VH-VL binders against q8zy40. Designs and how they scored, part 15

Target 1, 190 residues: q8zy40
Amino acid sequence: MIVGVVDYTVGNIGSVLTALKRAGAVPVVVKGVEEAGRVDAVVLPGVGTYEAAYALARQFKEVVLEKPTLAICLGMQLLFESSEEGGGQGLGVFKGRVERIKARKVPNIGWRYTHVVKNSEIIAEGYYYYLHSYGVRWGENEAYTAYIKLEEKYVAAVERGHIIGVQFHPERSGRTGLELIKRFLAVAKR
Short names: E, the ipSAE of ESMFold2; O, the ipSAE of OpenDDE; V2, 0.75 times the mean of E and O plus 0.25 times the DockQ between their complexes.

## First folded at step 2 (VH-VL)

Design z3 (framework fv_zagotenemab)
Fold by ESMFold2-Fast, scan of step 2:
Structure z3 (fold): chain C 190 residues (1-190), chain A 122 residues (1-122), chain B 112 residues (1-112)
Amino acid sequence: as target 1 above (190 residues)
Amino acid sequence: EVQLVQSGAEVKKPGESLKISCKGSGYSFTSYWIEWVRQMPGKGLEWMGEIYPGDSDTKYEKNFKGQVTISADKSISTAYLQWSSLKASDTAMYYCARLGEYSSSWDLFDYWGQGTLVTVSS
Amino acid sequence: EIVLTQSPGTLSLSPGERATLSCRSSQSLVYSDENTYLHWYQQKPGQAPRLLIYGASSRATGIPDRFSGSGSGTDFTLTISRLEPEDFAVYYCQQYGSSPLTFGGGTKVEIK
């Protein structure tokens, strides 16, 4: 399976490419919608600034709505309606606003237990690696799949059909992250 | 100074209802999960469930789901553990505790209440 | 669920002796090179438990140097190098490497 990783031109996507290869995919770097149209699934990585990421990611909204999508960290945040960081606008795939997290230490760095609140074929409960200063506050929303406990509860994962967003970095979460990517690929092949 | 203060001992008969409390002070009550732990006479510690007071979200250990109700009133920084109909097997010491943080993970009991002894006998 | 097995169930010792307590997990509790989600609590008669050791080996604030924790993966040990009268208590290990959170059955350290 060919998986297109969107390149925001800022930030290193090497760990994402490596993780996809280890999970059994053929990752390719994509910078435009035409390239993304040729792949089997898409990954929105968690690297770069919000401004740079949004400027490129906005072109991929229709691809995200059409193809299996895994959105990581910043990539997940881009799927929401708006953000306090950078350009302020998101793709609006999921309702809600990204805000600066309220925690004793910002950024939220390290392993956090991720609580799954509904059955998922892709998101398994357990520890994942986090690195973020912005997040989506937990609330009642049918797409909200998992949360983490900081000073407040924050969204750890969202799902709707073929679109999966995670606040954590599966490419940096060891075996647990690799298994998540493998499950994403298995579901995407259906 | 962080404190969790629990309600006093209770002596009940089978079939009676009961609600015990755990009041937090010295910290932001809505920012921490409150855990409930049972200890039967002469036995070890059993995790029963938890509540996040900010939105009253609850999680139960499978054997306690449907047996007890956990709730909280954030306006008075108090969590509750409730039975609709007590059984003799509910005789135990009940502790509340705050779920604290280790290495960016919320997974240890950093502060405990003094315990509420519940005795159920005919 | 992860099962924690503590041994022995009871240690009968005199003040000044060394106590070694074991906790074995049914599954590995290491999720990274830096973190092990296993903690130890002390419970004295008539009192609530208190945090003693966290992350397998770190002493909680105010806990004397005679207490130490070690181990990784599935095998963990709590050591009290020289028992003081106030150390006669029940000790519990606890994990949150996986939900649900679980406790070991406890080891009672009693005076001989």
Scores: ipSAE 0.042, ipTM 0.643, lowest interface PAE 7.6, mean pLDDT 88

Design z4 (framework fv_zagotenemab; at its last look DockQ between E and O 0.03; V2 from the best seeds 0.00; counts 0 for: pae E 13.9 > 2, placed apart)
Fold by OpenDDE, look of step 3:
Structure z4 (fold): chain C 190 residues (1-190), chain A 123 residues (1-123), chain B 112 residues (1-112)
Amino acid sequence: as target 1 above (190 residues)
Amino acid sequence: EVQLVQSGAEVKKPGESLKISCKGSGYSFTSYWIGWVRQMPGKGLEWMGIIYPGDSDTKYEKNFKGQVTISADKSISTAYLQWSSLKASDTAMYYCARQIDYGSGSYEWFDYWGQGTLVTVSS
Amino acid sequence: EIVLTQSPGTLSLSPGERATLSCRSSQSLVYSDENTYLAWYQQKPGQAPRLLIYGASSRATGIPDRFSGSGSGTDFTLTISRLEPEDFAVYYCQQYGSSPLTFGGGTKVEIK
């Protein structure tokens, strides 16, 4: 399976590429919509600023709606309607607003127990690695699949059809993260 | 604070069995691989194998496969290294160490180490 | 397996001097992700190893600035810009790009 990793040119995507390879995929860097159209699935990586990332990622909205998609951290945040960061508009795939998180320490860094409240073929409950200062507050939403507990509950994962967003970094979540990626790939092959 | 605390020094005879322990604290024990490293007297470091306590997935270096058993009890955040029958050549310092995993899902570097367990095997 | 060769075996220096330690790999440790899979450790007598460098050039948390890692491909260097008394120890390189994990033979930095 060929997996396109969208390059926002905002950070290192090496870990994502490596994780995809280890999971059995053939990752390719995608810089444009035409390239994205030729892959089997896409990954929206999670490095960079919201504004910079959105400026580049906005062109991929139709691709996200069409192809199996795994959005990671910032990538997930881009899927929502808006963000406090950069006063930015999101892709509007999911309802919700990205806001600065309320936590003892910001950014939230490290392993956090991720509570899965809805059955998922891809998102397994357990510890994942987080690195973020913004997030979506937990609430009633059919797409919201998992959350973490900080000062408040924040969305850890969202799902709608073939689109999956995770606030954590599966590529930095060891075996747990790798297995998640494998499950994503397995579902994407359908 | 991340800590790995190993069991105390062992003095054994050839043929005896042994199980030494490594207890982790200050972090999610089930989310990091734990490795065992042997250091024979006056020698360098040798990777023996690793275990993922979350599901007990275990990998061995080929020379240690079948010679030792690596296991873990996640309920008490403890990893183990054991021999069914010790040999004099097993005399060494044994370290457990936490492995960082930033995407490989397999092998990385070790950021925290136990204090080591000295195993002496002699007649 | 990947063999790491460290040189010199022993390095005799005085406090305040610059130390340069070499680690050579039997094959490239730069992989398709453009990362370099090499770490450096310090081991003092009677103590466990301590992580100094990962990714060939990234300093671990709490490691003084006087420690730096460089290199790519098959040749790597650990540099201690100004030796402190506590820096006299054995240093090991380790690759984690391929199984099995392997260590170099170590370089002993001793006081002259």
Scores: ipSAE 0.023, ipTM 0.551, lowest interface PAE 7.8, mean pLDDT 91
Fold by ESMFold2, look of step 3:
Structure z4 (fold): chain C 190 residues (1-190), chain A 123 residues (1-123), chain B 112 residues (1-112)
Amino acid sequence: as target 1 above (190 residues)
Amino acid sequence: EVQLVQSGAEVKKPGESLKISCKGSGYSFTSYWIGWVRQMPGKGLEWMGIIYPGDSDTKYEKNFKGQVTISADKSISTAYLQWSSLKASDTAMYYCARQIDYGSGSYEWFDYWGQGTLVTVSS
Amino acid sequence: EIVLTQSPGTLSLSPGERATLSCRSSQSLVYSDENTYLAWYQQKPGQAPRLLIYGASSRATGIPDRFSGSGSGTDFTLTISRLEPEDFAVYYCQQYGSSPLTFGGGTKVEIK
């Protein structure tokens, strides 16, 4: 299975490419919408600045809506309606706004137990690696699949159909993260 | 493979200056805090301070502030610990160590450590 | 600043025995996010410290499951369920919840 990793031209996507390969995918780097026609699934990675990532990711909204998508950290945040980091703009795939997290330490760095609220074929409870200063407050929403507990509860995962977003970095979450990626690929193959 | 490689052992006299180094490789050097830890002979570990090489934000433990200088050269992925005038009481092993944490005022555990630099100051 | 007090200073045990090391904090290390900000390190003679445990109970990558951490509030324990020859070393706790970072005084686990 060919998986396109969107390259915002900022940051290092090497760990995402490696994790996809370990999970059994054929990762390719995509820089534009035309390249997305050759891939079976898309990954929106969590590297770079919000502004740079949004500028490219906005071109991919229709691809995200049509193809299996895994959005990681910053990539998940891009799928919401707005962001404090990004001057109020977002792709609007999921309801909610991204704001600076209320936590004892910001950024939220390290392994956190992730609580799954809804049955999911892809997202499982467990410890995942987090590295973020912004997040979406938890609330009533059928797409909000999992949360972490800081000073407030924050969305850790969202999903609707073939679109999966996670605030954590599965590519840096050891075997737990690798198994999540494998489940994503298995669902995407159907 | 993440590595922190420190400069070699030093034998100095009181009053001399010294700058020891810690070179990071196998990761994005500018994205992680680098800390310095002193271990005096037969004693435990003492945190001295940390630097974020991305913007040179530097924080010192109170008793080391003004006694040492922590700096970094991000172009060669190297952090430094420097004395302008060594004392015999500076005789110790000095470790650099990487923290995962990014952020002003945040402190975390050290996930990778350098091999240590033994500094001996004797008349 | 937060003072960490480790006990005992020295623990003399034989291979195969269970080791229990204590670390007491002058202030709670469980913060409003319900996380615990304590780490444990092992230092073998002539070597740099090695991270064993973070978050009071999470094992670092590559650390054998015979090492476990536990504790709440101000009282923390590192347990080595069955000592191996390579486990005879000095162990330090470290808090990372408040500035400045502080280490405990260490517990030396030595062969009896």
Scores: ipSAE 0.000, ipTM 0.507, lowest interface PAE 13.9, mean pLDDT 87
Fold by ESMFold2-Fast, scan of step 2:
Structure z4 (fold): chain C 190 residues (1-190), chain A 123 residues (1-123), chain B 112 residues (1-112)
Amino acid sequence: as target 1 above (190 residues)
Amino acid sequence: EVQLVQSGAEVKKPGESLKISCKGSGYSFTSYWIGWVRQMPGKGLEWMGIIYPGDSDTKYEKNFKGQVTISADKSISTAYLQWSSLKASDTAMYYCARQIDYGSGSYEWFDYWGQGTLVTVSS
Amino acid sequence: EIVLTQSPGTLSLSPGERATLSCRSSQSLVYSDENTYLAWYQQKPGQAPRLLIYGASSRATGIPDRFSGSGSGTDFTLTISRLEPEDFAVYYCQQYGSSPLTFGGGTKVEIK
């Protein structure tokens, strides 16, 4: 299966490409909507600045709505309505606002137990690696699949149909992350 | 110092209700998970469930969900384990234990334990 | 659920001897960056459990250096280098890498 990884023009997508290859996919770097139209699934990576990521990601909104999508960290945040980071708009796929996290230490860095509250074919409960200063506060929402608990609860995963967003970095979460990517690919090719 | 103090031993008959307590002191009670562990006479340790007192978020081991209720009252730094109808098979020592937390909310190890509450259910 | 199997069930030794206690996990507890979510507890008769080791190998505060933990993946060991009279107790391993949290069946270290 061919998986397009959206290049936000800055940052390191190498770990995402490597993880997709290890999971059995054929990853390709995607810089435009036409290229994204030709792949089987897309990944919105967690790298880059909010401003640069939004400028590129906004053109892919229709692709995200039409194709299997895995959105990682910043990629997940772009799917929400708005963000305090850069004071910007999001794609509005999911309701909610991205805000600076309230935690004993910011950024939230390290392995955190991710609590799953809904049955998911892709998101398994367990430890994943996190690295973020912004997040979505947990609340009542049918799409909210998993949370982490800092000083407050924050969304760890969101899911609606073929669109999956995760606040953590599966590409940096060892075997647990690799298995998540494998499950995403298995579901996506159905 | 950190302490978890549990309520005293209970002797009950089948069908009776019971609520036992675990009071935390010497730390921020609302910032740590409190777990409940059962130990049947002569047997090992069984995790029953856990609560985060700050927002009353609870997780149960599946075999205990619906059999017991875990709750907390953060205003008095106390967690509770409750049965609506006791059975003879509930006879056990019940421990509460604090999960160390660096502000992550992740499952960690249990660093402090209560002294235990012995519950005996017999006719 | 992750099943932890402790062996032997009973270990009969004399003071001054080395005790080696095993805990085997049904699934790997190895996570990235050597985050191994396994703890060891000591329980003396009539007492609550006491934390000895966390993260497979980190000694808890106040625990003597004769206690050490080792292992990775599915096989873990608690070693007591030279048994003192107060060390005769039941020892439990516990994983916290996956819900539900689970304990091993325990190993009783008793006087020979």
Scores: ipSAE 0.027, ipTM 0.661, lowest interface PAE 7.0, mean pLDDT 88
ESMFold2 (binder alone), look of step 3: mean pLDDT 90; pTM 0.920

Design z5 (framework fv_zagotenemab)
Fold by ESMFold2-Fast, scan of step 2:
Structure z5 (fold): chain C 190 residues (1-190), chain A 122 residues (1-122), chain B 112 residues (1-112)
Amino acid sequence: as target 1 above (190 residues)
Amino acid sequence: EVQLVQSGAEVKKPGESLKISCKGSGYSFTSYWIEWVRQMPGKGLEWMGEIYPGDSDTKYEKNFKGQVTISADKSISTAYLQWSSLKASDTAMYYCARHDSEWELPAYFDYWGQGTLVTVSS
Amino acid sequence: EIVLTQSPGTLSLSPGERATLSCRSSQSLVYSDENTYLHWYQQKPGQAPRLLIYGASSRATGIPDRFSGSGSGTDFTLTISRLEPEDFAVYYCQQYGSSPLTFGGGTKVEIK
């Protein structure tokens, strides 16, 4: 399976490419919508600034709506309506706003237990690696699949059909993250 | 110096089991994919599959899945190709090779083992 | 599955001559990351293959400048500007732009 990784940042996407190859995919770097149209699934990576990521990612909104999508960290945040980071607009795939997190230490760095509250073929409960200063506050929403508890609860994963967003970095979460990516690929092949 | 060293030639009878090896040295063995390529006598190169030794993740070409098992032991930097029951049609030269990069495409094979000749005859 | 077709199957030439080898892909091997997922290997009798060219046109470390690769999309060429005795070998193209990874059937460069 060919998986397109959207290159919208100045950051290194090497870990994401490596994790996808380890999971059995053929990852390719995608900079435009025509190339994204030719791949089997897409990944919105979690590197770079919100402003730079949004500027390029907005052109891929229709691809996200039409193809199996895994959105990681910043990538997940781009799927919401807006963000406090840089006063940014989001793609509006999911309702809600990204805001600066309330935690004893910001950024939230390290392994956090991720509580799954809805049935998911892709998101398994357990420890994942987090690195973020902004997040989506937990609340009543059909798409909210998992949370972490800092000072308050924050969204750890969202799902709607073929669109999966995670706040953590599966590409940095060892075997647990690799298994998540493998499950995403298995579901995407259907 | 990066090296891939394969086990020596094997002469086997149909029905026998066999496990051949490919030992990496001079680099981080767990960070690169190991590829297996078959070359039948007088024929071209056929990709069989690959393994990422860091977590033993494997991919097989469809025609080789179920015919062979690819594995690795990262404690001794060695990858393996194994048959439970050899057939005469398994007679070939088998090469291991290293993927050029641990994390980016395009994937090309920058270092190759010297090959292991497997002969299966009655 | 992407099919790579190499031609000719055999190329008979003398030392000092120019060799031009073709590899055609059933699908485009170019992506916007500026990489072309087409590579060339040389195999001498009794030896393992050796990487010559990666990404259609980049020479591998230690490969003499008489070897060059060109092409894009679906049509690729390996050129040996002036054949040396050690260049008589079989040459394979290979792609990994799409799974499964595939090799061409090979072109044998032999002495005329």
Scores: ipSAE 0.000, ipTM 0.475, lowest interface PAE 13.9, mean pLDDT 85

Design z6 (framework fv_zagotenemab)
Fold by ESMFold2-Fast, scan of step 2:
Structure z6 (fold): chain C 190 residues (1-190), chain A 123 residues (1-123), chain B 112 residues (1-112)
Amino acid sequence: as target 1 above (190 residues)
Amino acid sequence: EVQLVQSGAEVKKPGESLKISCKGSGYSFTSYWIGWVRQMPGKGLEWMGIIYPGDSDTKYEKNFKGQVTISADKSISTAYLQWSSLKASDTAMYYCARLEGYSYGFDWYFDYWGQGTLVTVSS
Amino acid sequence: EIVLTQSPGTLSLSPGERATLSCRSSQSLVYSDENTYLAWYQQKPGQAPRLLIYGASSRATGIPDRFSGSGSGTDFTLTISRLEPEDFAVYYCQQYGSSPLTFGGGTKVEIK
C-alpha cells in the first residue's frame, strides 16, 4: 500500500518513512493535493511548528476527509478547530482547542501509559513515546478514544471513521508503535 | 494529614453481596487515583484495580475484572469495592491506598494506605 | 506481566545487624525517560503496608535514613543499615513501570 507522508518542509520525517517501510507500506513524500489524490492513505507527521505545518496542511483537508489518515502529534493537533500555539486556526475536523499542557514537566517527554476508553482496531492500550508542549484536554466526546493523565487528562488518540489522530509518536514507540502502524495499514486496506 | 479510613470487618456467606468503603481526608480526593489491594491469609499483596474519583474512571487488573466493581462518591470523598456474589475464595484483607508518582500515565506507587477491611466468607 | 522475585524468603537476624533484601524483575524497569519505577513497602504484623522507597532509591517522607534503596535494570536491593526492634517485618517490592502493577512475594525479616 502507497502511503503519502505530508512534508511541511520543516522537521525531519525520516523516522516516519522508516516506520512505514518496516510496517510494510510504500511511503512517498507528498507536498500537494494532486500527489495526495494518487496515494492509498495519508500520514500527517508530528514535525515542525504549528504555523508552518498549518500553512501546508490546510490544502489537504478534503484529502483527510476522503482517505484513510493517520495524524501524528502535531498532525493530530492540526485536525482540531484551533490552537494556542501561535494563535493558530486548525482544520476543524474535530471539535476542540489545542492548549498548552498543564503538567509537572513541560514539554511532556517520555514513555506514558495510554488508557484506551473505546474499542479500537488500531489503538492498543499501553506505553507510547510522547514529546509535546500542547495538547487537547480530555472531555466527553464521541471521537476521543484514549487519554494520558498528567496533572489533567489529555487526549492521546482520537478517531472518526477512517481518520485516526494520536498525540504520541508511534514511529518512536518501538514495537508497540510499529504494531499500531501495521493495524492502521490493515484497516486502511478494507 | 492524609488519611484513608476503611469500613469495619465483614463476615458473610457465599452468594451474599458486599460493599466496603474507603474514606479519604486531608487532601484533594478528586486529584488522586485510589487503588484496591488484596492480601489473602498468609499471602502477599495483589493489586486489584484503581479509580480516579474526579470522573470515576476505572482500571482493573484483568483477573479481577468482572469479579468486583470499584466505584467512588466524590461528594463524600469515599471509594468503594463491591461484590455481587461472594465466594469463600474472597476471604482476605482488603486495603485501599492512594496512588502517587510522577502523575504521568500509569507510573505511580501507593503512598498512603487505609487500615484494611477483613472480609471472611464461610458457610 | 512483569514478575518480581524477592530473595531470600526469610532473613533471620539480630538487632544491630545489617539487612540486605533483593528484588529481581523479569524485565528491565528503566524506561526511556531514565526513571526507575520500583517501590518498597514495610508491613508489620496486623498492620497495613507502609511506603519506604520509591523510584528505586528515593526515601519516602518520615522514613529513617537507615533504610536505603539501590539498583537499576532488573536487580534491586533494600538495605537496612542497623536493624532496630521495630524493623522486624515483611518487606515487599512493587514495580509501577508496566501494567499490571505487580508486587514481589515478600521477604520476612525475623528475629534470630
Scores: ipSAE 0.000, ipTM 0.477, lowest interface PAE 13.2, mean pLDDT 86

